# VHH binders against Carboxypeptidase Z (CPZ): the designs that were tried, part 2

Target 1, 134 residues: Carboxypeptidase Z (CPZ), of Homo sapiens (Human) (q66k79r27to160)
Amino acid sequence: NPAGECHRPPAADSATCVDLQLRTCSDAAYNHTTFPNLLQHRSWEVVEASSEYILLSVLHQLLEGQCNPDLRLLGCAVLAPRCEGGWVRRPCRHICEGLREVCQPAFDAIDMAWPYFLDCHRYFTREDEGCYDP

## First folded at step 6 (VHH)

Design s16 (from b1b with R102Y; framework vhh_7nfr_2)
Fold by ESMFold2-Fast, scan of step 6:
Structure s16 (fold): chain B 134 residues (1-134), chain A 121 residues (1-121)
Amino acid sequence: as target 1 above (134 residues)
Amino acid sequence: QVQLQESGGGLVQPGGSLRLSCAASGFTFDSYAMSWVRQAPGEGREWVSSISGSGGRTYYADSVKGRFTIARDNVKNTLYLLMDSLKSDDTAVYYCAKPYSYGWYLPFDYWGQGTQVTVSS
């Protein structure tokens, strides 16, 4: 196709896909990610040294119950975004919004705000833009 | 200037015990939750335990529940980790960590230099 990219999803960013190696994200529905991630981290070492990754890694213990493992998988969609066929895919904003509502009492119970890197209007997109359910 | 300094690490045999300390300065210690985080050779950082500013709430990673106890002395500005029934898998550098905001448990903005714990027979 000389006119451009065949089968590119709307709002997808072009990227080189690499194997997903973050242990915290081993149960994600996809096996490939890319660098830089959505937070502009350039390598696995940078991700693992980040406060966002440490937060993601401990959420299963601090926020037991109704919002695990979904909150961890939401974080994975930002720190190790889905990469498929040379495209970075953004997760659905409505999934983020629904999970924030469900998890809010659990965050309140530990005196913690909803994480800024999971702000539903930052790294998440609409269904009409080709989002995926993480 | 915020400073965190760990001590109390060392070599211990499996089943042994150690008590780690973290001396804190440069901030209102009792206003912040504090945490212990460890890093094994060749691994990323793993959260171990957190304690609220008052000491009224404590949280533990599943791998250390029932074996480790986090405590604090707000008069001495010191955080403690009491480690019982140590396993080879507990071998790591242990860091105390301060969150960036009052009342939050995460994310961390300051870390100590760490203290080495080696569990080996």
Scores: ipSAE 0.000, ipTM 0.192, lowest interface PAE 13.3, mean pLDDT 79

Design s17 (from b1b with G103S; framework vhh_7nfr_2)
Fold by ESMFold2-Fast, scan of step 6:
Structure s17 (fold): chain B 134 residues (1-134), chain A 121 residues (1-121)
Amino acid sequence: as target 1 above (134 residues)
Amino acid sequence: QVQLQESGGGLVQPGGSLRLSCAASGFTFDSYAMSWVRQAPGEGREWVSSISGSGGRTYYADSVKGRFTIARDNVKNTLYLLMDSLKSDDTAVYYCAKPYSRSWYLPFDYWGQGTQVTVSS
C-alpha cells in the first residue's frame, strides 16, 4: 500500500534503528535497537556503565532456577528495545507479570526487590496494543 | 554525603595477590550490602562480588570464584577484596559500589573513584 495512508502501529514509537551490539543481549529475537533506550540512555557507553546492565550480565550468578534466561531477555527489551521498520516495539505486560511471579522467591532469597526498570506497568504494554513476546 | 574511597591497587605479576580496601562514610554502612565492580580498558562494567550488610552472605562472579574473597569490617566501615592468583584478564579499574536500598544488592547509587589493578606479563 504505497498509496495508502501510513499508520503508526499500536505500542510503537518512531525511531532510527541501529545494530544491536550488547553481547549480553546477542540471543534476543531481533537484531536492531535504538537510542535513547526506554531508560533514556543515549549511547552504548552509558548502557554498559549502568547498574541495570550489570544486573542483566550477572543474574545467572545471583538467581538460580528457571527464571534467569527469560529475565535477561526482558531486561534487554528495556535497555536495547526492539526496533523494526523505524518503530520501537514494547514487550507484553502479561509476560513481565508472569515472570515476576515465577522469579519472586529467587529475588526474596537474595533480599532483592523486583527491579524498578522492569516495572510491568511502565515499560510494557497490553496485548491489544500490539506488544511482542521478548 | 556518601563517600567511597578505594585503595590498594597497583602493578602485580600473574599469579600474584593484592588486597583492595574501600573506606565508606556518610551512611549506615552495616545496613547496606556492598559490591565490587570492575571496568577493563575499552569494556563495560563487570560485577565482581557482593557481601550482605552483616557479612553473612557473599556472592561471586564465575570469573573470580575461588580466587577472590570479599570481606567487610563494620567497626571500621571498610570493604575489602582479597585477590589471589591474579590473571592478565583481571586488569581493570576496581570500584566500590553501594546499592540505593538496604533491602537490595542492586542497582547501585554511589560509586567510588576506583583503584587501578594491572596484571602484567
Scores: ipSAE 0.014, ipTM 0.368, lowest interface PAE 7.2, mean pLDDT 80

Design s18 (from b1b with G103N; framework vhh_7nfr_2)
Fold by ESMFold2-Fast, scan of step 6:
Structure s18 (fold): chain B 134 residues (1-134), chain A 121 residues (1-121)
Amino acid sequence: as target 1 above (134 residues)
Amino acid sequence: QVQLQESGGGLVQPGGSLRLSCAASGFTFDSYAMSWVRQAPGEGREWVSSISGSGGRTYYADSVKGRFTIARDNVKNTLYLLMDSLKSDDTAVYYCAKPYSRNWYLPFDYWGQGTQVTVSS
């Protein structure tokens, strides 16, 4: 447990960090993630078979690139969350809210609702709780 | 009680064509967008194409644009994928997928059993 050795951000959960292996997320700002992810997927095989992962791989085509790659990186923060110093980190809620506002017209144009796994109030946290910019 | 049953897969040579069908039951088919998703050996699932409930809008992955056509028959509750100019990279199990909500394309809540497409010389 690294809590006594390193500063623990508020609301961070202890985790075992593993290498980030999702090709769709290879350009993320970090190299380590953990399982279970924020959606409670427990392995790479489960993530890669998920609807959420499929959405990240096709977002460019469905939305004609209007808010990519930022929206893809936001999804990566949920499916392959940042892990450092033995703690899982949650991405910043204000970034989710900003991307939702920018991307909403593109989603509306294809009659698609904003994805549930990108619910800004559920999987994201505040700056005062140690969030990061994905 | 929701059921999705694919058919039409098989072995085909490069440059050939196949038509996949998905018979749907247990839900109001014409109220849901439908999708085709494939999984190549040793790879994760890749979205291929989606069609709106009315059939008025279609979307395709860049890898299949100009070669594949998605269609539906709402009277027969059947989804189709017409595949032309098949390539070895199209070898995969193809799944018919239903979204969770009438107003969504994703996430999927029901999948068919899959049908194998092998493109080999």
Scores: ipSAE 0.013, ipTM 0.362, lowest interface PAE 7.6, mean pLDDT 81

Design s20 (from b1b with W104F; framework vhh_7nfr_2)
Fold by ESMFold2-Fast, scan of step 6:
Parts: structure tokens; C-alpha cells; sequence
Structure s20 (fold): chain B 134 residues (1-134), chain A 121 residues (1-121)
């Protein structure tokens, strides 16, 4: 298809897309992910056994009402990244930065650090790089 | 050498009670928050409860709040989970978990081998 975009977007890595199998992420805005994920977990079972996956449930349960519940979906964007058209898509950095700003006092109140895998400058990218809103 | 050893699991009828223990060694136990995490057959790991290093603060998942109590004995380096009014949905392997950093609950860097809890008639 010479008329269409055939090269990868600036903020995407080539990947084989598979069905999204993480139950905690079943309400994500996409249906396909890839392995290894952004944290180099190799399979669905490995992700679900990880400390990062446990954070998806903990963040929602412990911080809801004092912090944005979208933190769970933000985590899903890293642990089960959006895969479409053979490309891995990275979530928008400004969404991560906004959530961190809103949630930092709540994390401090329960003696919990902002998770390293949600570092806004590592796994997230800008709108001009083709990011998506998780 | 950090080690965590769980015990106290078993078969119990719905409405029953169990007390889980986790013996910790190889680190300054009273300086770290500790947590219980469970994994049901075919499911991912679910956080259950956490307790601060001093024992002064405790947190519970909504699914166990009012039924489970987390406690610790810093002299014996032991973490406990007292489980009351057990339900079939509580059937899982229960793990104790140590956080990476002092003063924080997450992320976890060490896990025990787990103890099986089966709630069935």
C-alpha cells in the first residue's frame, strides 16, 4: 500500500499482537497486547505473578477516593501495552504526569512510593510521537 | 539471605477460621512493612493486606476487610494473618511478601513459598 503509511510511527516498536488476557485490564480501550511487555515479562502468567500486576489492584482499592481510579488503566498500558497493526503503542506522558500530580499526596499518606514502572519519562511518550490516551 | 516461610494453611469449612504465619530471616524485620498476597487457581496474584514495620498501620483489600486481621511479632520476626468467616472465594495459595525499601509497602522483592488455604465442605 504505497498510498498509506507503511513505516512504523515514531513512538512504536514492531510486535506480534495477541489477545489481552489480563482480567484486571479487561476494560482497557484495546483488545490486543504483546510479549515481552514494556517490563520484559514474557507471558500472561509471568505478568500476573509480578509485583507490578498486584499494584493494579492495590492502587485502585487503597487510593480510590483520594486519587484518580485511572491509575489502574495507566498500569495496564505498561504491563499489557496496546498492540495494533503490528506495532506497540506507548501511552501519553501528559496523562501520567497529571495522575502523578493528583495522586502524590495520597501515595505519601500511605507511605508508598510512586511505582517505578509508571515513571512518566521511561514508558510514556508525547502526542507528536503518536501516544494514546489510556 | 532473605527467607520467608509460610505455614498454617489447610482445609477448612465455609465460615471457619485459620491463622497463617510467616517466619522471616535475613533482614531487619521491624524496619520493613510486610504484606500478604494470595493466588487462586488459574488467577493472578491479589494483594490481601499490609502492615507497617511498627505494626501501627494496617491496610486491607475490600474483599477481606472486617474478616481478616494482619499482625506481626517483631521479637519473633513473624508475620500473621488471622482469617475469620472464610468463604470459598478465599481458596488460594497465600504468600508473605517483603517490600524492596524500608518505610514503603511496594514494590515487593522477596516472596515466601506459599501456604495452601482451601475453603470447602
Amino acid sequence: as target 1 above (134 residues)
Amino acid sequence: QVQLQESGGGLVQPGGSLRLSCAASGFTFDSYAMSWVRQAPGEGREWVSSISGSGGRTYYADSVKGRFTIARDNVKNTLYLLMDSLKSDDTAVYYCAKPYSRGFYLPFDYWGQGTQVTVSS
Scores: ipSAE 0.011, ipTM 0.276, lowest interface PAE 9.2, mean pLDDT 79

Design s21 (from b1b with W104Y; framework vhh_7nfr_2)
Fold by ESMFold2-Fast, scan of step 6:
Structure s21 (fold): chain B 134 residues (1-134), chain A 121 residues (1-121)
Amino acid sequence: as target 1 above (134 residues)
Amino acid sequence: QVQLQESGGGLVQPGGSLRLSCAASGFTFDSYAMSWVRQAPGEGREWVSSISGSGGRTYYADSVKGRFTIARDNVKNTLYLLMDSLKSDDTAVYYCAKPYSRGYYLPFDYWGQGTQVTVSS
């Protein structure tokens, strides 16, 4: 049983980059993503039906500019992660942490918790591990 | 068991109006914020509107703001969406959604079966 192995998306081992088809993420700084994504969704249809995708779309609209507009791009880094050269790239944890600090008052104002799939310690990594800014 | 049952969809001409209802049962309705979400054919789900448990706060997607009104009747455990000035882009299946936690709007844990709204000439 490989219980001691590091956690990573299975796609990281086979590494096939596909065109970024999520319309909500069309303004991302990259054109290619991979499946499964960081949440183990296997297609864009699964992503678009997910509670995380709905959450991402709602957060931008409910906060009405009261939070950093990059919140959507942060979510895109998890739901449609950057893929280049056949490898999935993880976004920087410090960007997640900074955005959470900026957005916390706006979340509190509408009685909404910071989303679990954007927990800065789950899918984000350090600069010394080769992270990128979304 | 939690149940959400939508009704009121149908065919309407552009500029027309419809009133959607969602009958809720199996939970303390007035303790939960409720939402409407829609899905057009071949597209992902799009949030439309949310209302607080008391009805004191309402939120709308930019695409429907000024045209749709969300309301609730906590005595009858019913959620409403009043849709005015309907456009062809409003054509979708409309779902009633319950959040998993009191005091929060998301994520959703229960969905209705959906009701079809078609706006065409």
Scores: ipSAE 0.013, ipTM 0.351, lowest interface PAE 7.6, mean pLDDT 80

Design s23 (from b1b with L106I; framework vhh_7nfr_2)
Fold by ESMFold2-Fast, scan of step 6:
Structure s23 (fold): chain B 134 residues (1-134), chain A 121 residues (1-121)
Amino acid sequence: as target 1 above (134 residues)
Amino acid sequence: QVQLQESGGGLVQPGGSLRLSCAASGFTFDSYAMSWVRQAPGEGREWVSSISGSGGRTYYADSVKGRFTIARDNVKNTLYLLMDSLKSDDTAVYYCAKPYSRGWYIPFDYWGQGTQVTVSS
């Protein structure tokens, strides 16, 4: 692609997009992701061996029906971030903040802290910076 | 230096039992929740069970609830997984995992080497 023909969202990093093959995230609103992911994992093998991926199964089994069902998709936005037209897209911080508020009683009920990799100030960005709704 | 070392895996017939152990060193063991995680051939890692630092609270994946028991010995710095009524679907490498921070169960910052459990007739 010639220079100047690409629309780059603010605060987006250039990337090579690959097919989203993570089964737990098959219902995400996008079909392409990239490596490294937002946690700096470099392959599917590393992602699937990560504690963050394993947490998605905990959230599915222990918090389903006691928390917003979109919480799993929030995790997917970090582990398999949306990639469009050669750019990595970051999910919206306000979506993360809203889910944290809704889910906090469910996490408290099982004596578990809100996960560090879902800290709304780490991997999430503002709407004016081109974030997307996961 | 944090170290986690699993043992107790092996070959067992369906319906059999195994006891896994994880020897922990290099951190204040009784201040941290601990977890067991498994990885079946060709699959990603799956959370199995967690236990609070005091041992007062335990949590289990639906697939193992009623069959597995997680326990700890804070004097010996050892985590256990007592596995009863084993099924072929329980075949996996089992890992001992330490959480990143006190008061957290997940995410994990340290893993053991893993111990192989094979359930086959």
Scores: ipSAE 0.011, ipTM 0.292, lowest interface PAE 8.8, mean pLDDT 81

Design s25 (from b1b with L106F; framework vhh_7nfr_2)
Fold by ESMFold2-Fast, scan of step 6:
Structure s25 (fold): chain B 134 residues (1-134), chain A 121 residues (1-121)
Amino acid sequence: as target 1 above (134 residues)
Amino acid sequence: QVQLQESGGGLVQPGGSLRLSCAASGFTFDSYAMSWVRQAPGEGREWVSSISGSGGRTYYADSVKGRFTIARDNVKNTLYLLMDSLKSDDTAVYYCAKPYSRGWYFPFDYWGQGTQVTVSS
């Protein structure tokens, strides 16, 4: 095992970390991500052509200012997940759940469903499983 | 069999106007919200605008608000994007996109082939 990597966190997958290059996610609290991402996209080209990435533009421009400024960062945590010390880190489910509750009226107001790729029970994990706050 | 066909792109000078069209077939057009998405050279795909199935609600990206107008003709199964006060930053391939579920705006399951818009002096 490399120095400093004694144990895999319960919610982390082994990964090779690369620089975070998504323009829409440049304000994330981390600078490294990995492929495949949590949606199993294998390259920047695939991510940038995805419906989910396009959704970050929608969330940023229509919803972020109306419910919670961190909504876009939630999407970034799935499309360009935090990679640290050779492990991909899953974002906290309770943060997703809190944002969904606060933002649901704003989504309803524009007749938009909470996105499937942000379903809090899919790509998010609990604090006891070593999640991070996006 | 879903088919989306864009047209109306071309070369235009800054400050000019273009009208994009997307002919749709193979689904109940008026039951689906429709969107325009663009991709500039070296950039990822960016959402531009969406319109509800009835045409009663429209939404725009901040970068195009006040300059672009999305519209639809449900009798002709055609989506439009009226582009005014075009800027060099609007240079991109423009795609029309269909969401996979009725009443939803995303995610998309079908895309047109795209139409090139070039804004250059």
Scores: ipSAE 0.032, ipTM 0.456, lowest interface PAE 5.9, mean pLDDT 83

Design s26 (from b1b with F108L; framework vhh_7nfr_2)
Fold by ESMFold2-Fast, scan of step 6:
Parts: structure tokens; C-alpha cells; sequence
Structure s26 (fold): chain B 134 residues (1-134), chain A 121 residues (1-121)
């Protein structure tokens, strides 16, 4: 069928899509993101200088092989969220919850708490809200 | 300023042992957890072991459990890594790392060139 008028998807924010330029996120399944990101950062310079990006880079190095590599992609879904057709897609809460459970021993091993910006109740939404699986 | 100086690396045969030391200065050593991180040729950095500020808690990567022992001397401001039953896969530059803050919420800092460990027959 020809595409009719589509209403705004649930849990989607209207946005102008730009090219994804974060090196840590170069292997994401998408090529476009937007500003502000989910943490309200307004440019690449702000993201790369942020505590969240620096922490994600450290976790990528320290936990690689100790924790599911999906942790990096989960962080990317928050810091450089997928932008499609003028809409930002929020990542799935159930993916965040499952990954936190799998990664908890690895975080405990390095005496580190699960990061606040990856709190599964902050930037993540439910499947019935049309969430993105990173 | 913060300074970390690693030593004790070298060439050893498989099954051998080495003791690494890290001399720390410029901060309140016993207030920070300390870690050993390694980087093999062509690979990314891999966490090896951590010890709490008091020395009361120790953590090890699965690849080194039962073979490596992390220890610290808070009077001498020195971190140690005792490596037993060394394998070729342990070949790497070993770095002593300090977290930016006491809360472990910011990146680890690498404060030297590290010390090279080569396990080869």
C-alpha cells in the first residue's frame, strides 16, 4: 500500500537528522543522529567533552570481553540516538534491563556503579511505545 | 601532580613468574582504588585487576584468576602485581591506573609508559 499520512510514532521526538560522527559509535547500525541528544548536549564538541562519553570510552576498554559488547551500542543509543525520517527513536528499556543484569558482575569486579545516564528508567521506553533495539 | 611509575617487567618463559611494582606519588594513595590494565600488541586495553583503597577487596579478570595476585603497601605508596604461571597470552605492556575520583565515576588515568612483559620460549 501507498504510504498515507503517518502520525508521530509513540515515544518519538521530532528532529533534524545529521551524520553520526562519534568514533566510539562508528559500528552502530545507523548513520544519522541529532542534536540535542537525549542528555541535551547540543554539539559533537559538547558530547566528546562530556563525562558520559568519557565514561563510555573507559567502559568500552575495561569491560570488553568481560561484558556483552552491546553495552557500547546501548550508550551510543543515548549519546547519539538513531534519527530516521525526522524522528528520534528512543532505545528499549527491556534491552537496558537485560544488559544491566548481565553486566552487573563485571561492574562489581571493577568497583563501579551502573552509569546514571544509562538508568533504564530515564532515556529508555517500552516496546509498545515503539522503542529502538540497538 | 599525580605520578605513577611502573617497573618489574621483562622476558620470561611460559610457566614463569614476575612481580610488577607501581610507585605512586602526588595524591592520598590509600583513598583511591588502584588497577592494573594491559595492552597486547595490536589489541585494545584490557582490565586485569583492581584493589580497594584499604586493600580489603580485590578483583580479577577471568583470564588471570588463580594466577595473578594484586597487593598494595599504603605506607610505601606502592601497588604490586604478582604474576604466576605466565602464558604467552599474558604478553603485553602493563599499566598502573588510578581513577580520576574516589567514587570510580570518571575515567582511569594512565601515568607512565607502562612496563613490558613478554612471555615466550
Amino acid sequence: as target 1 above (134 residues)
Amino acid sequence: QVQLQESGGGLVQPGGSLRLSCAASGFTFDSYAMSWVRQAPGEGREWVSSISGSGGRTYYADSVKGRFTIARDNVKNTLYLLMDSLKSDDTAVYYCAKPYSRGWYLPLDYWGQGTQVTVSS
Scores: ipSAE 0.000, ipTM 0.127, lowest interface PAE 14.1, mean pLDDT 78

Design s27 (from b1b with F108M; framework vhh_7nfr_2)
Fold by ESMFold2-Fast, scan of step 6:
Order: structure tokens, then sequence, then C-alpha cells
Structure s27 (fold): chain B 134 residues (1-134), chain A 121 residues (1-121)
């Protein structure tokens, strides 16, 4: 499917699935991820040193619980993407868009823009392209 | 150009106190939220605390809540971390961090050189 191909990460077809070992993502609905992740981080050490991972680990405290708790799992879908059979899966764009709408007032209250690495048009895809709910 | 310079680290016994400072230059300091992040040997980076540009709002990691206090002096362009009741698990290099945008801390694009804190008897 040509439309589906436009939404996949470049390295999807050659990916090797590894065990998901990031503590912040231990409650994800899947047990395997891959490197590079969707942000092109190549190891768990690089991920944990990233500003995106640090933000993900503290979002609930910064937002004072005023946002949907699934926001953390959305971030995990980008930083530790679901890997099945050597293929990287993209999370659903409509889930990202829904969470952005719910969380927008909380982000506005602390004068923070919606995080760029969670841009719903960058790492997320449509249901007709086989997306999953993170 | 953005410059961040930490100081105040050192060796302290468990239960002791330290005050870290971060001297900032090259940007309008009071327009940006600032953060402290630490990295223990062999571990990833851990967020410690953040403070709003005005100093009106502060946030703390659960591991340091009630023991650490973040503060800033916008006249002196200096960020502080007051650490009380220090534990061996607080041993780490502590970094001052600034985001590129006026938003809270994402992304943390600018880091200082770090200051070593060692808590040991």
Amino acid sequence: as target 1 above (134 residues)
Amino acid sequence: QVQLQESGGGLVQPGGSLRLSCAASGFTFDSYAMSWVRQAPGEGREWVSSISGSGGRTYYADSVKGRFTIARDNVKNTLYLLMDSLKSDDTAVYYCAKPYSRGWYLPMDYWGQGTQVTVSS
C-alpha cells in the first residue's frame, strides 16, 4: 500500500526487535521495541539522555495532574516504538489529536507548547494504515 | 550565545546540605523557565526540579520533594538549588538546563558543564 509506505519510518523493514527496558514505559501494551527509535536515537542510553525522555518522565508533575495520564504512553510510542516481527508500528494519529485537545488547557496554563516530538502529523498514522492505540 | 556555569558541588556527609548555583548569560534570563537535571555514574539523566521565569511556580521530582528547594535571582541571572538532608543516592553530576523556546523546558537545548555532588561518609 503506497499511502501506508509514506507513513512508515525509513528503517521499519530492517528493524530488529529488542526487549523494552525503559522503566518509564514498563506498562506499555507491548514488550518489544527497536533502535533507532522514531527520533533516530540509537541506544537506550541516548534515549535516557534526551530532553524528550526527561520531559516524558515529569509531564504529570509539570501539568499538576490536569491532563490525560495516557500522554506518557503516547510519548513511549515515539521513544520506544512497538516492534512486531522486525517491523516498526506507528501509533494512531487520532489518539494523538484527541490527547492534544484534552491536554491543551493544561499546557497553556504553564505557557508550554505541545511537544514537537509528539506532533501528531510526524510519527503517527491513520487506522487505514494499520496504526495501533498506544 | 547561551552560557550556563554551575558551581557549589562537593563532598558532603549523609544528612548534610549544599547550595548549587548556575550563572547564566547570553539570553533574557527572566523570560525562560530553568531546570536542574542530574546524572549518577552509569545512569541516565534524571530531572530534579524546574522553576518558572518569574520564580512564581516550582516543581520537584518525587525523590527530592521536601528536601530540595529551587530558586532564582533574575537581577543576578543566577539559578540555585538548595539541597538539604542529602542521601548517598543524591550522588551525581548536577546540570543547569535551559530550553530553546520560552515554553517550560522542552527541549532542553543548553546545558552547563555540570558540578559534582558526592554524598559519602
Scores: ipSAE 0.006, ipTM 0.310, lowest interface PAE 10.7, mean pLDDT 79

Design s28 (from b1b with Y110V; framework vhh_7nfr_2)
Fold by ESMFold2-Fast, scan of step 6:
Structure s28 (fold): chain B 134 residues (1-134), chain A 121 residues (1-121)
Amino acid sequence: as target 1 above (134 residues)
Amino acid sequence: QVQLQESGGGLVQPGGSLRLSCAASGFTFDSYAMSWVRQAPGEGREWVSSISGSGGRTYYADSVKGRFTIARDNVKNTLYLLMDSLKSDDTAVYYCAKPYSRGWYLPFDVWGQGTQVTVSS
């Protein structure tokens, strides 16, 4: 809201922004992230050892190229969330829902459920709450 | 109490073979997909292979396809990784991992202690 003093954006948490150094997320639309991430990981070492990070690294092998780049960026929004002006930004829920719909047949084909950390109602928010397209 | 215990690692020459085992306890083993994950010196964790609860579906990283075979014995509650034609690049600590939920391959909630595989002359 430009009419008042600078205030916390809707659906944003205060954070200290650091440079995005996660190589698999180097093509994200932002250059800064924060710790803890949305999964409460507190360091790059913890993130890189996580099952969620491993998923991002091998999706192309499991899904034979279907929706892989978009799904990786969605994962990056959770593992290395966008940090802007001292606030953590949450990605748009409707983008998550759209990708889930497009990718569901590929996941079904390999007998894999949609990942819990990408549950569209868990870390994602509405446009009226200031979400971004990851 | 859920526990995973790996064994079978060791030093082997290039072109050799090893069989890794993971003893599972404290949960209904045949209801969960299981995975092998490795970590090479100075690198992050890399997924290697996964197997469904029934053993009917198996998946492999491209780097190990045709060389490694994942298997399970649901009567013995044991997961296996049969490694053939080992290369120096396969040198890593190998972990078995259990997913959080019966309907999932990921995320993992329980990890074993790991077993060291060293491929060297």
Scores: ipSAE 0.006, ipTM 0.252, lowest interface PAE 9.3, mean pLDDT 80

Design s33 (from b1b with S54K; framework vhh_7nfr_2)
Fold by ESMFold2-Fast, scan of step 6:
Structure s33 (fold): chain B 134 residues (1-134), chain A 121 residues (1-121)
Amino acid sequence: as target 1 above (134 residues)
Amino acid sequence: QVQLQESGGGLVQPGGSLRLSCAASGFTFDSYAMSWVRQAPGEGREWVSSISGKGGRTYYADSVKGRFTIARDNVKNTLYLLMDSLKSDDTAVYYCAKPYSRGWYLPFDYWGQGTQVTVSS
């Protein structure tokens, strides 16, 4: 029905989808994103100059062999969120929580706190709200 | 108050070497990790290397491992990047960066003005 067809998915915002052009996120499971991203960055230039984007380029080097490589993709879900069917989608909180648990000792070893933009309760949502696996 | 001043950039041929310096002031230098970040024309910022506050730990981007060495002199409040076996892909503006909090590597709160490194044949 029309109401079902026009229904906004839970925890999704209306958006215009654009091609995903961040090199660090080229292996993401999706090809389209949107601006503003979840951190309210409004362009590629702003994202690429951000401390959050720089973190994505260093995650594998700083956390070598101690952390899941999917941590970089988790960051991509916030900086270049999945855009699908005209809606921006939020990644699953349980994936964030699992990665935080696995990666915490590695973060502690390099004297770094878990980043605020990867706060599992801020930018991530539940399966019953239509989350996706990044 | 916090100031970071880079120097040592210039033109060098492939296979050449350069030493970059970053003079720091306005904060307790030896209590903060420090990093080098570069930006090539038309590219985003790319992290290059980081060093812990006391110099006991160093980290390098895969693209520079074995060629670059990060170092610091806490008496002189100076950060260094010793660049060997330079490649054309190393052409960029190099920035010295300070993290927001003691004991952290990221996020950065202060940047220097940058120093241009050009590797040409």
Scores: ipSAE 0.044, ipTM 0.444, lowest interface PAE 5.6, mean pLDDT 81

Design s35 (from b1b with G53P; framework vhh_7nfr_2)
Fold by ESMFold2-Fast, scan of step 6:
Structure s35 (fold): chain B 134 residues (1-134), chain A 121 residues (1-121)
Amino acid sequence: as target 1 above (134 residues)
Amino acid sequence: QVQLQESGGGLVQPGGSLRLSCAASGFTFDSYAMSWVRQAPGEGREWVSSISPSGGRTYYADSVKGRFTIARDNVKNTLYLLMDSLKSDDTAVYYCAKPYSRGWYLPFDYWGQGTQVTVSS
């Protein structure tokens, strides 16, 4: 019975980790990400030209202060997902669900639907599957 | 066939002003919220401002609040961005953007070709 042995987390895909280069995500709790990201973008150029990245800008400047500062970091967890030990990590679904509930009035106030790329059932996983809080 | 055509960009000194226009065609312009998005050299696209279908509601990025004014003319199918007190950091290609749905501001499904704004002495 070894203590502290390393193994693949239940909800982690093998990946090559690279340095996190998105300025909008520079305050994330991690320094490494991977390509393809969870949206299957294959490069920084593709991410930075995406509608999802522009949404991250809107969330940061318009919406985040109206509901929760963690909303931008939730977007970062999908566009520049945490990569550690050769594994891509998935953020917790319950954090996504909680943010969606808290932020819904703020989204409604600006006539914006909850973004499809942040659909809590697409890129998020359960705590029993080794998720992390972004 | 949706078409968005930007104009009004150019070279201006810090503290100057520019008025951007976006001519829209191929959709019911007055039924859609419209937005301006910019991209500086070597950087990703950044949302700047949005306006409701009627023009009754406007929203601005923190970096441009108090300096930029978004407006629309639904008779002429034209979107405007009045830029005052321009800074070097405002140097970017400015794009006019249309949302996918009449009830939403985002996501965008159509973009213009962009107009270059350069703020330099």
Scores: ipSAE 0.025, ipTM 0.454, lowest interface PAE 5.9, mean pLDDT 83

Design s36 (from b1b with S52Y G53S; framework vhh_7nfr_2)
Fold by ESMFold2-Fast, scan of step 6:
Structure s36 (fold): chain B 134 residues (1-134), chain A 121 residues (1-121)
Amino acid sequence: as target 1 above (134 residues)
Amino acid sequence: QVQLQESGGGLVQPGGSLRLSCAASGFTFDSYAMSWVRQAPGEGREWVSSIYSSGGRTYYADSVKGRFTIARDNVKNTLYLLMDSLKSDDTAVYYCAKPYSRGWYLPFDYWGQGTQVTVSS
């Protein structure tokens, strides 16, 4: 990994990293996360009871198209964000924007809006700010 | 004032059947897609099934497909979940859930209090 992707000032939100134990996110490209997550959930119990977590559980079965498993991994980047070297990392906005474009016809087909917690301007950042590909 | 009230839960033997009902009031029920969500002891919430506002489109979790049927009665403002061939893994509190916007399945903005389903010998 480029040195610029580790301990960069744009990833300056200090965090205590814990093991990623959320089964739905076991195939993520990282093994450590933190609390509070990007939605300000403070524990696994809170995450698993959230409407955002329930949404990830239904998208696999409601959407027809190539945004699975990528959409699930995008959700994992918010619900169980990457934590590396004591810093919480934010996923790349351009990945979110690309997935929204690809997935929009599938969402439209089931009369569903793109999820608010995956709004590409909320929890995602630019490449020059040290984002990662979820 | 939105209200969702579940009923029909209980103790049943493996292979048995139950019918859950959710009485809805305080909103235009026939304009909203409705869902059933369950939570087993020590587990997170799991989506079970959704039905479109007209009743013309239904979706099911893989774990219940072929065994459960979601239905609605827009005249009575009631949502149903007909559960056949019940398994011990179906033991959970079952919640009726309303979406925030008309025509959407998610996100949910209102939940019922839940009804307990226990599948045990």
Scores: ipSAE 0.012, ipTM 0.332, lowest interface PAE 8.3, mean pLDDT 81

